Miniprotein binders against Putative (5-formylfuran-3-yl)methyl phosphate synthase. Designs and how they scored, part 5

Target 1, 236 residues: Putative (5-formylfuran-3-yl)methyl phosphate synthase, of Methylorubrum extorquens (Methylobacterium dichloromethanicum) (Methylobacterium extorquens) (q8gek8)
Amino acid sequence: MSDIVSISSARPRLLVSVRGPDEALTALRAGADLIDAKDPERGALGALPPETVRAIVAGVGGRAVTSAVAGDGTGREIAAAIATIAATGVDFIKIAVGGADDAALAEAAAQAPGRVIGVLFAEDDVAEDGPARLAAAGFVGAMIDTRGKSGTTLTSLMAAPQLAAFVAGCRTHGLMSGLAGSLGLGDIPVLARLDPDYLGFRGGLCRASDRRQALDGARVAQAVEAMRAGPRADAA

## First folded at step 18 (miniprotein)

Design N114
Fold by OpenDDE base, last read:
Structure N114 (fold): chain B 236 residues (1-236), chain A 83 residues (1-83)
Amino acid sequence: as target 1 above (236 residues)
Amino acid sequence: EPSDEDVQYLIDLINELMDEAQDLVRSGNPEEATRLIELIQFLIEYADWLAERGDPELAEKLQEYIDRATELLTELQDALSKQ
């Protein structure tokens, strides 16, 4: 049975990673759909202190979806961290899938039922059964990101067919899909064709395109408009 | 299955990026042109993936377009390499 990949005409939503309540408000005011709490200095899944995450959640005040990373641990090792982050009031908790077995994945997802998102890294082998395994374990979403932040974009690390198959697999299994990894504004029209639920940004929306710099509200607004723009309206 | 609208949008996007890349090559912006060439190649690969999953009519339409787009991309890469 050819899995009929229905391309949803739904425009992707904007995920913006923030390191504190000030950046959360900047992203929210600029029109971000999801505010993702993470420490950009502690790797791809660097956790913020729970008090900082609570301040982000309070600042957002239910006006956007919230997520937070629980750290770079996997499966059973991350269970306590998931529970701690879940108690902050975020909507979703992001964890690395890594080499965890199905039992470890199920245990991780059980720490916050209906709230756990699995992160796969583009530098790792992304298995085709990834979405199916995550869905079976009780995850509600899957996201691809990059481990390395050498300026290598997701589109340079993974081929279009592989990303398209991932998004399709998420849809088939009822998971939210996200694509991230050093994305810039120019990647938006391209990756939007794959019909992910979310496109995720940090560095590309910061001053000097540096993830360690402050989030730029004007760049966030440009990303929002780019995701809302069909084929470039600028041919006027 | 991809809709005819989705396929047309993909074609329109590739054409737009191709035109922009050609303008960048002509204007002497090789770094920006290189980035667009990479994105065009990515979209051509996606079009091929869609063609394999479409009905026969859609597959034929996409394949004809992919062949043409690949030729144009090759010409653009050749032009960029000569600068």
Scores: ipSAE 0.773, ipTM 0.907, lowest interface PAE 0.5, mean pLDDT 90
Fold by OpenDDE base, fold request of step 19:
Structure N114 (fold): chain B 236 residues (1-236), chain A 83 residues (1-83)
Amino acid sequence: as target 1 above (236 residues)
Amino acid sequence: EPSDEDVQYLIDLINELMDEAQDLVRSGNPEEATRLIELIQFLIEYADWLAERGDPELAEKLQEYIDRATELLTELQDALSKQ
């Protein structure tokens, strides 16, 4: 009887994408709930070398949840990538859903049972049945992110009803939900209303808001505080 | 179904962002004001989505608020366009 700890706090958790163990420690110390190992130079799902992911996992030392992207590949290549990333000791593995059929999704999820998260892109047609299909395939979470590097935020690419339906669909099917895509601190109070499990950041928490720059621990701390803040009490 | 608390929190957030956007327009910060207008529009769309899933009393409350917020947002957009 695994006590599903009803995380009763109606507040999203902070996911921070990091490219190495140094940024992982910066994010962790600043209060990130999930450390996501990703190469920002290799697209939205750019995989880090397995040795780098292992170093991140070791540095975190179980003090936060860890994830890593397996890449944006398909078929047998993505299955092998999932297995490789799973062997690093991360809690979760993120993959692109893309145009995969139900059999391919099931094969992908089977590479790391109970650990695979599907990523949908806001620039693609996000099907309403996405959460249901991912759950049926054996995924444990779903995220929306952006493919583009244009700095276009998620809220400018997808309407609130679409994102709300996605989060609700994830909840209905027992999936963890995440929202990401060039988010800034100002997006936090807005997207938090949709009640996702995670809000994901990279660029918005870096120096000069550039994802290629170093992660800024002070900005991570600001995001943590913004996640904990209700509607801004200070406008009264 | 959305709770009364969730709805009130949404209304409070939209009001806060609306006040901030109005201040940004008055202070001559059109780029930041434009971003807040986009976020307010996003939240109004979310309020509509919640109204469709609430009971009739909640739906009525949300619709009355949405109508008012949409009017204020239109006025703000008009003010921004004249700068």
Scores: ipSAE 0.771, ipTM 0.907, lowest interface PAE 0.5, mean pLDDT 90

Design N115
Fold by ESMFold2, last read:
Structure N115 (fold): chain B 236 residues (1-236), chain A 83 residues (1-83)
Amino acid sequence: as target 1 above (236 residues)
Amino acid sequence: EPSDEDVQYLIELINELMQEAQQLVRSGNPEEATRLIELIQFLIEYADYLAERGDPELAEKLQEYIDRATELLTELQDALSKQ
């Protein structure tokens, strides 16, 4: 992810959420840039068991950037979860940052300095100063995701100016920016216009477009190809 | 601070999606057409966002396009509703 943060690319990188080492290898072989360990069966930010995260990290073997979800909440429970996931060797740890105050945010970020990404949910009314507060607390990145499994997509929940301001806020404050939320292949050219550092996927790259089904390597490869396609003038 | 190239690409993308949505409406594919219309609406909103933050020349070019694209989108939505 340090490469993504140090490179101000107009083309977003592809993040793929996987539930185990077999899917991690599928995503890696198809060309995914970021491999994210997340349990699709345990809510919007379901943590995988640490031993599964370790297996993902080992399988990737440094060939791609890795991340894993630690969960949500504040205080000792989330601090322990961050430490547990940090020990697996993933590059980044993701947590939901909901209604946490500045002190709670700083405490969470301190558990894994320079490695924590704050997840904001589109349904919760993303505050305009969210990027500034996360940066001040010591987070390395921020992303927007969705809670729903009803097929509600990110673009249905947040207007273009809101998403553009979020990405610009992250850039202003030196945060890696991510956009996710029930995205499919058709969202790539649209959301790429906002220049986020990455776009995050799972369901749209799974069989039957169902996040609970197996990741489909051919769909991951299609997403990689779409991420590399520039404006039509550049491709022609 | 968008470049002329960024604006031109955005316009071309909206035009492409509009053509695809029109084809879907004509062929009786309302669910897929609805999805493209939502994406087109999103991109028009983004074009408006850029126009508000661009220099006067860029803003005028985008606003003229936005007005035309919005009219076409309204016509497309009306056509879709007759299905």
Scores: ipSAE 0.772, ipTM 0.912, lowest interface PAE 0.8, mean pLDDT 87
Fold by ESMFold2, fold request of step 19:
Structure N115 (fold): chain B 236 residues (1-236), chain A 83 residues (1-83)
Amino acid sequence: as target 1 above (236 residues)
Amino acid sequence: EPSDEDVQYLIELINELMQEAQQLVRSGNPEEATRLIELIQFLIEYADYLAERGDPELAEKLQEYIDRATELLTELQDALSKQ
């Protein structure tokens, strides 16, 4: 009755993107591993106001890992945004990294050393050397996300070998790895095979599967259960 | 780095999704069936990826399974397109 199992490979954690402290508590109560502050009305990588991010951090109260999007802008603008979000107390800060040269990447990572996660968009043809470049620049992690164009899913935009190579590249270079992008519950057992550190969700866990609607705690709980249903090769 | 247990789980997952997709096609649920077919195709691609990196015996077993699963998926896609 008290069986506790683990597998030899890392299990993906559940990241849930929330728009405020009420949703953060909903996700936390349902068992989410990471609570991510992101504005569903500002595109794929929308930043919430810093005061909202602070309220999320305070509401979580150290009971889960937290992250927040810093936004997307010019070099000086993104550096200021990273510093602003870092001051809220979140554990990790996410930024879009498309188009930046190595010096710009290093400058961004230096704003919050050991806390910056680089977001690569599947629509932009994720480069094979993306993990290596982010690691060299000082990022702590990398993830793939989607811009959420109608009719597309992460698995429709990137083939399994590409996603597997991304996760393996992150491991090789000591980066935390994440996969996201319009994911639903059915994606969990599939993408978990690639052994990323986390899978990221919002729309599939909201009412009507609409990222702009309220987060549904029952759907979050279903995702938690699905995450824990992975292989149990070491099970007694 | 696939273990025999990881490969066994992958095969069982593909089989489960295949059975579900077949039921959806027969019951006239094309949108749901299309989504499962996409996921099955993704997993078959991943099985190919693992076969290229496994020892010879693992690779041979995976290839035999992949060939059979691909045939079933093709038949399922054909059935769906005739609805």
Scores: ipSAE 0.755, ipTM 0.906, lowest interface PAE 0.8, mean pLDDT 86
Fold by OpenDDE base, last read:
Structure N115 (fold): chain B 236 residues (1-236), chain A 83 residues (1-83)
Amino acid sequence: as target 1 above (236 residues)
Amino acid sequence: EPSDEDVQYLIELINELMQEAQQLVRSGNPEEATRLIELIQFLIEYADYLAERGDPELAEKLQEYIDRATELLTELQDALSKQ
């Protein structure tokens, strides 16, 4: 039983979504812990071409954790896409859970054993048994994100008790937890109190806060420092 | 169960954001103040979640704090609405 590396760090790690090897290097140099390969033009789980994902993996060179989305399909429909993305050499593959049954979830997780992360959307009903079901299916992590990028942040879509219960459920079932959804720098101190393994960003770290614009390395560095900051020492 | 350290940090964070929001209201920055009010509301909800899962002593401490923070937040919202 591979010891799920309980990221016992009392502080969340930074996940940054990138669209190419250039942004991957920008995020890495700024101190991102996880580089997530995603096409922001193709929705919340927009897949990049496998060749682009391979270029990201090669550019990172094992200096950070890597992930990639396999697309917006679910369960059995996504199996071939998972296998294709798994062959790129990423550490983790992200897929939508959607309305897939337990058999479809197990089949999806079996395409890349120990590497599949389930994504739940805040606009959907997030069931309390979600972490338990994903763990039973062989997933190694669960993440909440937003489908829409209308500027509505995760904290505006889901209540604190629901997010806290999700993170606690992930911990109980040995899953890595992630929270994302149009997050800004100001969300970091707040969501860090829930003790997720990862906080995920794209738009909030881009120029003009637009996910379609270039990633800003200075904003990534600010996010890294904000996650490392305890209570604001500056109130002394 | 939440640790005493986690609870103390949460209280400190709410207090810091409350002070910042009060300053933003006084300085005439209603959009930024509105965003901080939303984050403070979220943290008060989290404090309530922790109170329900703590021991009786922690629950009492958190409830007293939540009541006070909610009063201050209401005053801040009222001040913002008058601008």
Scores: ipSAE 0.788, ipTM 0.916, lowest interface PAE 0.5, mean pLDDT 90
Fold by ESMFold2, look of step 18:
Structure N115 (fold): chain B 236 residues (1-236), chain A 83 residues (1-83)
Amino acid sequence: as target 1 above (236 residues)
Amino acid sequence: EPSDEDVQYLIELINELMQEAQQLVRSGNPEEATRLIELIQFLIEYADYLAERGDPELAEKLQEYIDRATELLTELQDALSKQ
C-alpha cells in the first residue's frame, strides 16, 4: 500500500553511515536522507553499541530515516543482534547475508518483519538470484557493499550489467535497492543511472577519504547537491 | 524502459566525463584520469546493457554511439599509458 516514501523515490536517496550522534547531526544538517549507524572499526559491517544507536535515533528525532547494522552471519547470534538493534528504534536493520541458506535468511528476516535489509558483498560474486531469495525470505531490501577499503570501489569490482541486473531484480521482487562500496562524489551521476533507491557512503565523505576519520560535513553537503542535480524531477 | 531523455542524458554524461579525462591526461593527473576512464568504461557498458534491452531503433543508435565512444576511450587509454 504505502510506498517507502522516506527512502524510495525517482532519484537515489543519500545514505550516510555514521559512528555516533555527533556525526548523525552533521549528516542530518547537510541534508542526508538516510542516517546509517555502523562502526567503521569492527570489520565490513560492524555494529555500534545499542546505546549509541539509541542516541543516534534520538538525535535524528524522526527528521530522517534511520538504519543500523546488526552484523554478519546466521543463527542465534545474528537473531539476537537483530532483536537488540530493532529495540533501539531504527527504521531498518542491515545484516550481511553471506552464504546463508534460505531457511536461515527467513529466520533472520522474521526477527524484525518488514525492517531487515540484506547486504551482499561485491567480492563474493553476487548471485543473480540474490534479490529473489531475499524477497522470498521476507527481507524489505537488498544492497551491495564492499568488504575492503584498500583502493577498491564498487564499480571496479562489478560491471555495469551486474549492478543493473541487481537493481532490476530488486525492483521486480519489490525490494528496496541500495548500492555502496567506497563511493565518492564522482560515482553519484554514474550510479544514479541505474536508479537504485539509495547510494551509501562513508569513507568518501570522511576526511582523507578514510572511513576511520571524521565525517566531513562539507563533503556530505556536496553529495546532497550532486543527488539533487540529476535529470529526475525534484520539483519543490 | 529507457526513455530517449534518459539515453540522451547518458550520452551527455559520457561526453562530459571524456572531456574531463582528456584534460586530466593533458595536465598530468594520471591517477584521476584513470578513475574517470573506469567510470566512462562502466557507463559505456551500461549503454550496451540498455541497447540489448531497448527497442531495435534505440539499440541501433546506441550501438553507433557506443562504437565511437569506445574508440575514443581506447585512444585516451593509449595516451595515458604513453605518459
Scores: ipSAE 0.754, ipTM 0.905, lowest interface PAE 0.9, mean pLDDT 87
Fold by OpenDDE base, look of step 18:
Structure N115 (fold): chain B 236 residues (1-236), chain A 83 residues (1-83)
Amino acid sequence: as target 1 above (236 residues)
Amino acid sequence: EPSDEDVQYLIELINELMQEAQQLVRSGNPEEATRLIELIQFLIEYADYLAERGDPELAEKLQEYIDRATELLTELQDALSKQ
């Protein structure tokens, strides 16, 4: 009788995208659970140079989970991109799966067994079978993000039932789930109700809410606290 | 299935955001009020999603709440549009 590990209603963990070792240390010190190496200037899944990713990994020093984006490659290019980023020593590799077929997905996941996370975009039709397909291919997680970074939040692009079904699908198939897409501090209590494993941030935690600006450690700390907050006790 | 605790927390969150949105409308902060209205709409949609998957007693409770929250949200939107 396999003990159904009661997935304790574990509050979402904080994923923070960083562009270098300096921001990685800022996020880590502020209490981020996952440090995600990404180039914010190169789109939603802009890959950093492998040497920069290695410097981030070294700076974190096993004190938090690390990930890095492998890019938005297509077909067989996905596999090569994953292999390149996997060699940096990150715990997880994020890749846009796009229109990849099941064979391409399986090849991609095989480059780093137990480490690959598929990213779906909210602007694309997110298929209901997405989590099932990614799980069958050997992915260990799935995330929704936004392609556009022009202030359109995830909650404006996808309805609550769609996001809830996605998170539930990930859970059913044993995938880690993540939600991202121009999130701010105000999105935390809302999206936390869907019980994702991770909420992902960049711009909302930067100075002036600009993803191109420096990461603000105080805002990261506020996000950590917001994820730890139950219903606001202050309505008593 | 959603727990009674999860549903109660959702209701409390909608109520908190509704009160905050009402205050923002009264204080003349239409942009922030608009953002909260969007989040409240999202949470009402989620409440409906939970009602469809709950037992009949939970579904009835949530539907009654959704109806009231939707009415209040409409009133808030109307107040915001008149500023």
Scores: ipSAE 0.798, ipTM 0.921, lowest interface PAE 0.5, mean pLDDT 90

